Miniprotein binders against q9bqp7. Designs and how they scored, part 163

Target 1, 240 residues: q9bqp7
Amino acid sequence: VPQNWFPIFNPERSDKPNASDPSVPLKIPLQRNVIPSVTRVLQQTMTKQQVFLLERWKQRMILELGEDGFKEYTSNVFLQGKRFHEALESILSPQETLKERDENLLKSGYIESVQHILKDVSGVRALESAVQHETLNYIGLLDCVAEYQGKLCVIDWKTSEKPKPFIQSTFDNPLQVVAYMGAMNHDTNYSFQVQCGLIVVAYKDGSPAHPHFMDAELCSQYWTKWLLRLEEYTEKKKNQ
Short names: E, the ipSAE of ESMFold2; O, the ipSAE of OpenDDE; V2, 0.75 times the mean of E and O plus 0.25 times the DockQ between their complexes.

## First folded at step 14 (miniprotein)

Design hw19 (at its last look DockQ between E and O 0.65; V2 from the best seeds 0.72)
Fold by OpenDDE base, look of step 15:
Structure hw19 (fold): chain B 240 residues (1-240), chain A 104 residues (1-104)
Amino acid sequence: as target 1 above (240 residues)
Amino acid sequence: DLEEKIRRLEEIIRKLEEAVKLFEEGKIEEAKKILEEVLRELEELIKETGDPYVLYLLDMAELLAEFALDAAKRGDLEEAIQLLKWAIEYLEWAVEEVKKLEEK
């Protein structure tokens, strides 16, 4: 059990979206502070076993691709991810802000992959927006808050070259989603609450993306795991 | 300043290489002291890093250096050396990536 329990949901916020559909999605800039990001907390709390597995994988990939080939591969993974998020932000943004759609960003297998998911996405409330949990002292940049199949979700877009048909195969992504949910639900910059998460795994070959929907119960289960990771990070950094 | 970031990374790499050498020489306590210094310097550099890929590389290097320090505390010097060599590799890649960002 986490020592520093905090709820994922804010009882003071109504589940009813205030009737003002914000015509424009929120885009709060991430302030670089001494406050750790969700991503940093998750990375820094990887187990020794996980790190050794990753390093063995890296060494194997270097043997297969060469060092330069592996560097290029890794760089391309990050670049493709970035371009995919930029393309999605452009797609999900209101048309009036779409002056500079780089059509080249839309020509990707990843964008093709998510088309069936995008059909079920509506009511975009935030895009590439910073969240801060003041009490738990962490920050994050969430990809999207929107309705998926009529349920308001924090949506996290992921790229993969390999099928991830199960939420368990998404590693720490469920923790990232609930961390953003918990922060947003208690961030004063947001007037609404989210109860659901969605991880969308897009594929480079354009094959249909896998949506991993997280209901309130599943979010609560992952929230407990997130709190434990955050405590581990906090303890680790106090001892340094 | 990207040039200053590169300088700081190169200095961290140098210190880690020194720590490896000290471990190979059996100078465990001196090597640990350098690792503790490096971890502080790396933490400050990470706080100043905004590029997600550079940040990933630095986070991996930090984590490996931490595990190296823990291994050294257990007397597992071979493991500590291996972990530091992997950390150095990530930092070298970070230097290369920061250089690419400066050219853009």
Scores: ipSAE 0.786, ipTM 0.910, lowest interface PAE 0.6, mean pLDDT 91
Fold by ESMFold2, look of step 15:
Structure hw19 (fold): chain B 240 residues (1-240), chain A 104 residues (1-104)
Amino acid sequence: as target 1 above (240 residues)
Amino acid sequence: DLEEKIRRLEEIIRKLEEAVKLFEEGKIEEAKKILEEVLRELEELIKETGDPYVLYLLDMAELLAEFALDAAKRGDLEEAIQLLKWAIEYLEWAVEEVKKLEEK
C-alpha cells in the first residue's frame, strides 16, 4: 500500500467532450526536463532477482549467438521496436503522407501481426504523445489513445520474438499503461479521461497479435503497484 | 561531443575497476566513496544521452552499480564485486556503441 495514494482519474474534469466530432490526434512533444520518465522509473526499480534472471538469459544468448551476434540482436530489437511504432503512427494518422515515409517502414511482420487488432481500433485521440503528471512528478510518451471494441483505451504496442525480460519487463507492461493513463488524466493538455488499457503484443513472423484488455478495476489495481514503484524510485534518489 | 562522452565513460570504467580492487582488499569505505562518485557521474551522462540503445546500456550499468553499493553496505562483498563486473561490461558495451556513432 503506497504511503501517498493518489487517484488514477480526475473526476473534476469533463471525461469526454463531444467525442463524435472528428479531430486530429494529439501529439504533445516530449520535452527534456529533470522529471523522471515512466520507463526510467520502472527500469531503475527492477529487483535484484529480475536483474540476475536477465543476466542468465544474456549468457545463454551469447552462447547461442556469440558476443557480437548478441549485440547485433539487441541493436535490431531496438530498431524494430522504433520502426514498428513509427509505422503504427503513420497508419493511424489521418495525415498518412504528412512525411515522406519509407514504404518499407509499413511492410513488416509486426504490422501484419496487428492487422486484426487495427480493424477494432477507432476514434484515435492521441498518437506518440507526451503526458505529464505534475503532482506526482513523472512524464511519459504514450503510444496511442483510441477506442478498442468501443472502449476508450490507452494502448501500448509491444514487439515480441521470444521471451525477452531484459528489454521489456513482462510484469511491468500493465504498470506502464496505468502510469501513462494517470499522467494523461491529470495533464491539462488533455480534455478527456481514460479508464481502460490495452496491451498489444505483436510478433515478428506476422502471427496474430495478442490483445490484453484492462478494465477500470484492473487498471486501479495496477495503479497502486505503479505508485509503489514511483515511491521506491523517489526514495532511492534521495539516498543517492 | 562523442569523444568527450567516450573519455568520461572510460574514466568511470577505471573508477569501477579501482572499486573492485578496493573491495577485494577489504577497503569497503573507500570503495563505497568511489561508487557514490561514479553514480553521480553516470546520472549526468544519462541526462546527456538521447540514443535509446546507449541509454539502455547506461541505465543497466547504473542499476548494477547501485545494487553493488547496497550489497557493500550489507557486507556482501562477493556480490558487490560480481555486480560491478557486470556494470563494467555494460559500460564497455556503451563505449563501443558510442564509437560506432562517431564513425558514422
Scores: ipSAE 0.692, ipTM 0.873, lowest interface PAE 1.0, mean pLDDT 84
ESMFold2 (binder alone), alone request of step 14: mean pLDDT 87; pTM 0.862
ESMFold2 (binder alone), look of step 15: mean pLDDT 86; pTM 0.859

Design hw2 (at its last look DockQ between E and O 0.77; V2 from the best seeds 0.77)
Fold by ESMFold2, look of step 15:
Structure hw2 (fold): chain B 240 residues (1-240), chain A 103 residues (1-103)
Amino acid sequence: as target 1 above (240 residues)
Amino acid sequence: SERIKRLEELAKEILRLVEELRKITDDPYVLYLLDMAELLAEFALDAAKRGDLEEAEQLLKWAIEYLEWAVEEVKKLGVSPEEIERLIRKLEEAIRELEELLK
């Protein structure tokens, strides 16, 4: 049980759309900050066992690909994720349209993979937008806030190229979503809240992406786990 | 016991280098590499304090490898090349200290 409980939801806010307002997605820039990001908290609270398993996997990959090959593989994973997020931001932005001239955005297997998910996405309210939890003192950059099948969600887009991604990223996906959700729900830059989450795992070969919907109850369960990780991080850094 | 102090000081120097590099860029790939170096150096510091010298040495080797990797990637960004060269020299000192400890 966390020592400093704080609610994930904000009863003073609504998740209902205001039909009278034009929909312009928020994009709050991420500022350099002393307080930790979600991803830093999760990375820095990996266990020693998780790190040793990761290093064992890394060595097997280096035996297969060579050291330079593994570095290139890792760099491409990050590049493909970045391109995927950029493409999705462009597709979902009302100020930008995906034009036929940008064939590289249309040729991505990851974009093909999510097409059936995008058909169910509407009412985009935020894209690549910074969030800050002023009370719990953490920040993040969320991918998307939109309705999925009629439910307003924090949506996190993930790429998967191999069945064994980095151990930390697969274990922590729900924690990442709820951390962004809790921050947004208590960030003065936002006037609404979100009670559901969606994790979308896209595949390089274009196979249909797998959506992982998180209702409010499931989000509350993961929120408790996030608070424990944040508490662990805070204590670890205080003692240094 | 003097070997423990040398391992602890090496871990702390790695942590200082991580923090200096973190100020240069917000690139997610570089930040991931720096976070790994930091975590490994912290585990190494704990191992040295427990007297697990072989574990501390292995963890420091891995931490330095991530830090070298991060420096390579920062150089590709072309940001702050004078500061990067200064940090490279400090990293080379850290590598020499580890090599002496492994003998």
Scores: ipSAE 0.745, ipTM 0.888, lowest interface PAE 0.9, mean pLDDT 85
Fold by OpenDDE base, look of step 15:
Structure hw2 (fold): chain B 240 residues (1-240), chain A 103 residues (1-103)
Amino acid sequence: as target 1 above (240 residues)
Amino acid sequence: SERIKRLEELAKEILRLVEELRKITDDPYVLYLLDMAELLAEFALDAAKRGDLEEAEQLLKWAIEYLEWAVEEVKKLGVSPEEIERLIRKLEEAIRELEELLK
């Protein structure tokens, strides 16, 4: 049980979208703070076993690609992810805010992969927006807050070259989503609450993306795990 | 042992270098590399404290590799050459120390 328990949901916020939801998605900039990001917390709390597995994988990839080849591969993974998020932001942004759509950004297997998911996405409330949990002292940049199949969700877009048909195969992604939910639900910059999460795994080959929907119950379960990771991080940093 | 102490100090130096690099960049890719270096250095420090010198040495080697990579990427981003040069010198010292420990 977490020592520093905090609710994922804010009882003071209504689950009902206020009719005055701004027609324009929120985009709060991430401030440079000493406050750890969700990504940092999750990364810094990986187990030694996980790290050894990653390093062994890295060494195998270096043997296959060479050191420079592996560096290029890794750089390209990050670049492809960035471009994918930029493309999604462009797609999900209101037409009036659409900067000149770089048509080249839209011509990706990842974008093709998510087309069927995008059909079920509506009511975009936030895009690439910073969230801060003041009490728990962490920050994050969430990809999207929108309705998926009529349910308001924090949506996290992921790229993969390998199928991830099960939520368990998304590693710490569920923790990331609930961390963003919990922060948003208690961030004063947001007037609404989310109760659901969605992880979308997009594929490079354009094969149909896998949506991993997280209901309120599942979110609450992962929230407990997130709190434990946050405590571990906090303890680790106090001992340094 | 003196070897344990040297490994611990090297791990701490890597952690300092990570922290200094973290102040000069917000690039997500570089931050990823720095987080890996940090995590590996922390595990190395713990291994050294436990007297697992082989594990500590391996972890430090991997940590340094990530730091080298991070520095290379920061250079590509055009971040303050002067600050980077100081950090590079410290990193080179850390590499030399590790090489000496591995003999």
Scores: ipSAE 0.802, ipTM 0.908, lowest interface PAE 0.6, mean pLDDT 91
ESMFold2 (binder alone), alone request of step 14: mean pLDDT 86; pTM 0.869
ESMFold2 (binder alone), look of step 15: mean pLDDT 86; pTM 0.862

Design hw20
Amino acid sequence: DLEEKIRRLEEIIRKLEEAVKLAEEAFEKGDIEEAEKILEEVLRELEELRKITDDPYVLYLLDMAELLAEFALDAAKRGDLEEAIQLLKWAIEYLEWAVEEVKKLEEK
ESMFold2 (binder alone), alone request of step 14: mean pLDDT 74; pTM 0.720

Design hw3
Amino acid sequence: SERIKRLEELAKLILRLVEELRKITDDPYVLYLLDMAELLAEFALDAAKRGDLEEAEQLLKWAIEYLEWAVEEVKKLGVSPEEIERLLRELEEALRTLEELRK
ESMFold2 (binder alone), alone request of step 14: mean pLDDT 83; pTM 0.837

Design hw4
Amino acid sequence: SERIKRLEELAKEILRLVEELRKITDDPYVLYLLDMAELLAEFALDAAKRGDLEEAEQLLLWAIEYLEWAVEEVKKLGVSPEEIERLLRELEEALRTLEELRK
ESMFold2 (binder alone), alone request of step 14: mean pLDDT 84; pTM 0.853

Design hw5
Amino acid sequence: SERIKRLEELAKEILRLVEELRKITDDPYVLYLLDMAELLAEFALDAAKRGDLEEAEQLLKWAIEYLEWAVEEVKKLGVSPEEIERLLRELEELLRTLEELRK
ESMFold2 (binder alone), alone request of step 14: mean pLDDT 84; pTM 0.846

Design hw6
Amino acid sequence: SERIKRLEELAKLILRLVEELRKITDDPYVLYLLDMAELLAEFALDAAKRGDLEEAEQLLKWAIEYLEWAVEEVKKLGVSPEIIERLERVLEEVKRTLEELRK
ESMFold2 (binder alone), alone request of step 14: mean pLDDT 84; pTM 0.836

Design hw7
Amino acid sequence: SERIKRLEELAKEILRLVEELRKITDDPYVLYLLDMAELLAEFALDAAKRGDLEEAEQLLKWAIEYLEWAVEEVKKTGDPEIIERLLRVLEEALRTLEELRK
ESMFold2 (binder alone), alone request of step 14: mean pLDDT 81; pTM 0.797

Design hw8
Amino acid sequence: SERIKRLEELAKEILRLVEELRKITDDPYVLYLLDMAELLAEFALDAAKRGDLEEAEQLLKWAIEYLEWAVEEVKKTGDPEEIERLLRELEEALRELEELLK
ESMFold2 (binder alone), alone request of step 14: mean pLDDT 81; pTM 0.794

Design hw9 (at its last look DockQ between E and O 0.74; V2 from the best seeds 0.77)
Fold by ESMFold2, look of step 15:
Structure hw9 (fold): chain B 240 residues (1-240), chain A 103 residues (1-103)
Amino acid sequence: as target 1 above (240 residues)
Amino acid sequence: SERIKRLEELAKEILRLVEELRKITDDPYVLYLLDMAELLAEFALDAAKRGDLEEAEQLLKWAIEYLEWAVEEVKKLGVSPEEIERLERELEEAKRKLEELRK
């Protein structure tokens, strides 16, 4: 039970953004400050059991690939994730800034994997945009805010091929989405709010991505779990 | 008692190095490695305070390995080379301290 509960939705804010708003998606730059990010909170509240499982998995991978091979594998997974997000930002930008980036970004299995999802995405309102929850004191960088099948969502893009050290992120994906949502809904840089979430898992071989839709009720359930993780983080760092 | 105190000091030294490296870059890959080192060093601090010396030493060994990995990756970024060289020397000293304690 969180001691400092705070609502995920803002009753003072509309969930129906004005269609006459500027067509350029918001891209709020990440502020220089010391408040923790969503991903740091989630990583730093891993249990010792989870960490030991990750170390055991890492040793298996090192046995298979060698230590340098494992480091290269891990580095490439992060690079592919970075390229995937860069490509999606370019594709979803109305300015078509793709010509300013490597066209090879668009020829990845991950981009092929999400094509059927992108057909259902419209009304892009934010891309790679910072969010800050002033009251709860955390920050994040959300991937996308757009309509998916007519519902305005915080959309999180995930690649399916990552080292097992991201096993927590797989279980934490819904918490990440609702943390961004709650921050955005209470961030003065945004004039609207979002009540739904979407997690899109893309595949390296181009197989159709899996969408995981989260309605407002489900988001509220995960929001409670996020608040517990944030509380755990805050208490842990207060005593250091 | 003295060994517990030395392990606690080593864990705190590792945590300081993590914080200094965190100021150098926002690279998600490096930040992941630093976050792992931090978590392992914090678990090691707790283990040392409980008197679980073998667990604390193992956790610190893993934390140092993640820090060495992070330093390697930051060097590839080419940012703040004088600062990273200083931190690398301090990390090597921390590693020697741990190896001495394991003997």
Scores: ipSAE 0.735, ipTM 0.885, lowest interface PAE 0.9, mean pLDDT 85
Fold by OpenDDE base, look of step 15:
Structure hw9 (fold): chain B 240 residues (1-240), chain A 103 residues (1-103)
Amino acid sequence: as target 1 above (240 residues)
Amino acid sequence: SERIKRLEELAKEILRLVEELRKITDDPYVLYLLDMAELLAEFALDAAKRGDLEEAEQLLKWAIEYLEWAVEEVKKLGVSPEEIERLERELEEAKRKLEELRK
């Protein structure tokens, strides 16, 4: 049980979208501060075993690709992810705010992969928007808040070269989603609450993306795990 | 032992370098590399404290590799050449110290 328990849901916020919600998705800039990001917390609380597995994988990849080849590969993974998020932001943004769509961004296998998911996405409330949990002292940049199949979700878009048909195969992604949910639900910049999460795994080859829907119960379960990771991080940093 | 102390000092030096690099960039890719370096250096510090010297050395080697990569990426982002040169010198010193400890 977390020592510093905090609810994921805010009882003071209504689950019903206020009719007064702006038609334009929120895009709150991330303020760089001494406050750790969700990504940092998760990264810094990886187990030694996980790190060794990653390093062994890295060494195998270096043997296969060479050092420069591996660097290029890793750089490309980050670049492809960035471009994918930029493309999604462009697609999900209101037409009036659409800067000239770089048509080249839209011609990716990842975008093709998520087309069937995008059909079920509506009511976009936030895109690439910062969230802060003041009490728990962490920040994050969430990809999207929208309705998926009529349920308001924090949506996290992921790229993968390998199939991830199960939520368990998404590693810490569920923790990231609930961390964003909990922060948003208690961030004063947001007037609404989310109770669901969605992880979408997009594939480079354009094969249908896998949606991993997280209901309120599953979110609550992962929230407890997130709190434990946050406590571990906090303890680790106090000892340094 | 003197070897343990030197490994701990090297781990702390790497952690310092990570923190310095973190102040000069917000690039997500560089931050990833820095997080890996930090995590590895922390594990190395713990290993050294436990007397697992071989593990500590291996972890420090990997941490330095991530720092090297981070510095290379930061160079591409237009950071001050003077600051980069300083960081490169400190990193080379860290590498030298590690090699001395592996003997």
Scores: ipSAE 0.814, ipTM 0.916, lowest interface PAE 0.6, mean pLDDT 92
ESMFold2 (binder alone), alone request of step 14: mean pLDDT 86; pTM 0.872
ESMFold2 (binder alone), look of step 15: mean pLDDT 86; pTM 0.869

Design hy1
Amino acid sequence: SREELWERIFELIEKGDKEEALRLLREYIEKYPDNPLALFIVADLLFDMGRPEEARKVLERALELAKKTGDPDLIEYVELLERLIERLLEELKK
ESMFold2 (binder alone), alone request of step 14: mean pLDDT 74; pTM 0.678

Design hy2
Amino acid sequence: SREELWERIFELIEKGDKEEALRLLREYIEKYPDNPLALFIVADLLFDMGRPEEALKVLERAKELAKKTGDPDLIEYVELLLRLIERLLEELKK
ESMFold2 (binder alone), alone request of step 14: mean pLDDT 79; pTM 0.730

Design hy3 (at its last look DockQ between E and O 0.84; V2 from the best seeds 0.71)
Fold by OpenDDE base, look of step 17:
Structure hy3 (fold): chain B 240 residues (1-240), chain A 94 residues (1-94)
Amino acid sequence: as target 1 above (240 residues)
Amino acid sequence: SREELWERIFELIEKGDYEEALRLLREYIEKYPDNPLALFIVADLLFDMGRPEEARKVLERAKELAKKTGDPDLIEYVELLERLIERLLEELKK
């Protein structure tokens, strides 16, 4: 049990968007400060086993590709992910704000992969927007807040070359999603709250993406795990 | 505990004491024969020790079990190591 328990949901916020919610998705810029990001917390609190496996994988990849080849591979993976997020932001943004859609950004296997998910996405409330949990002292940049099949979700878009049919295969992504949910639900910049999460794994070959829906119960379970990771991070920083 | 054993195994690997790490891993596998991760680590260490034929044999079992568990990351690691082992074996034949 976390020593510093804090609720994921804010009882003071209504689940109903106020009728005055702007038609334009929120895009709050991320301020660089001394506050740790969700990603940093998760990276620094990986298990010894996880760290070991990642390091061994990296070493083996360098053996296969060479140092320069591995650098190129890593850069390409990062670039593909970035381009995918940019394309999604363009698709999910209101038409009036659509700069000239780089048609080349839309012609990707990843975009093809998520088409069936996008059909069920509506009511976009935020895109690439910063969240801050003031009490728990962490920040993050969430990809999207929108309705998925009529349920308001924090949506996290992931790219993969490999099938991830199970939520357990998404590593710490569920923790990231609930961390963003908890922060948003208690961030004064947001007037609404989310109760659900969605992880979408898009595939390079255009095969149908896997949606991993997280209901309120599952989110609460992962929230407890997130709090434990945050406490571990805080303790490690005090000892440095 | 299981956790303490794994911590010790990782410490030994970090120190380069692969023989003792392998001994502990083998003891672990005797108790938990269907653990694809342990088998993968054994194969990976054997590869580093210049024992690619032994690594291949262990990795075959790891691969089969990894596919049954459906862990995509472990499958990727297994396949990567498999390619490296095959490459090394081909080089040794020249």
Scores: ipSAE 0.757, ipTM 0.931, lowest interface PAE 0.6, mean pLDDT 91
Fold by ESMFold2, look of step 15:
Structure hy3 (fold): chain B 240 residues (1-240), chain A 94 residues (1-94)
Amino acid sequence: as target 1 above (240 residues)
Amino acid sequence: SREELWERIFELIEKGDYEEALRLLREYIEKYPDNPLALFIVADLLFDMGRPEEARKVLERAKELAKKTGDPDLIEYVELLERLIERLLEELKK
């Protein structure tokens, strides 16, 4: 049980848009400070099993591809993910960014992969927007907040070379989603909250993406796991 | 406890005590014979120890079980190691 428990949802905040909410998606700039990011917390609290598997995978990839081949491989994977997120932000942006869209950015297997998901996405409230949890002391940069099939969600877009048909196959991704959700729900830059999450895994060959919907109960379960990871991170930094 | 056993196994691997790590892993597998992660780690250690024929046999079982669980990361790890084992076995035939 976390010792510093904090609720994921804010009882003083509505899950419905207020009349004063802006119609353009929010894009809160990231503020540099001492507060750790969600991704840093997760990276620094990997289990010994996760660390072992990652290190052996790296060693084996280097053995297969060579040092330079491995560097090229990882750079290409990172670039593909970056291009995918840029394309999605462009597609989902309603104004000002339409004149600056890059047609080559919009042509990829990953974009083809998510087309059936995008048809169910509407009411975009935030894109590539910073979140901060001042009480729990962490920050993040969420991908998207929008309705998916009528449910307002924090949406996280992922690329994958291999199918991930089950949410368990996405490992720490649900923790990332709920950490963003909890931060957003308690961030004064936002006037609304969300209770659902969505992880969308897109594929390079254009195969239909897998959506992983997280209702409020599932989000609460993963929130507890996130709090444990955050406590572990905080304790490690106290000892340094 | 199971968690204490795994911690000990990873400690042994980290300091290079592969034979003792294998002994503990074999004990675990006797109790839980259908764990694909344990079998993969055995194959991975055997490969590093220069025992690729033994690694291949264990890895075939690990691959079968990993596909049943649907863990895509473990499947990728298994397939990568399989390619490396086959490469080493081809080199050794020369």
Scores: ipSAE 0.634, ipTM 0.903, lowest interface PAE 1.0, mean pLDDT 85
ESMFold2 (binder alone), alone request of step 14: mean pLDDT 81; pTM 0.769
ESMFold2 (binder alone), look of step 15: mean pLDDT 82; pTM 0.775
OpenDDE base, look of step 15: ipSAE 0.752; ipTM 0.929
ESMFold2, look of step 17: ipSAE 0.585; ipTM 0.879
ESMFold2 (binder alone), look of step 17: mean pLDDT 82; pTM 0.772

Design hy4
Amino acid sequence: SREELWERIFELIEKGDKEEALRLLREYIEKYPDNPLALFIVADLLFDMGRYEEARKVLERAKELAKKTGDPDLIEYVELLERLIERLLEELKK
ESMFold2 (binder alone), alone request of step 14: mean pLDDT 80; pTM 0.746

Design hy5
Amino acid sequence: SREELWERIFELIEKGDKEEAIRLLAEYIEKYPDNPLALFIVADLLFDMGRPEEARKVLERAKELAKKTGDPDLIEYVELLERLIERLLEELKK
ESMFold2 (binder alone), alone request of step 14: mean pLDDT 80; pTM 0.754

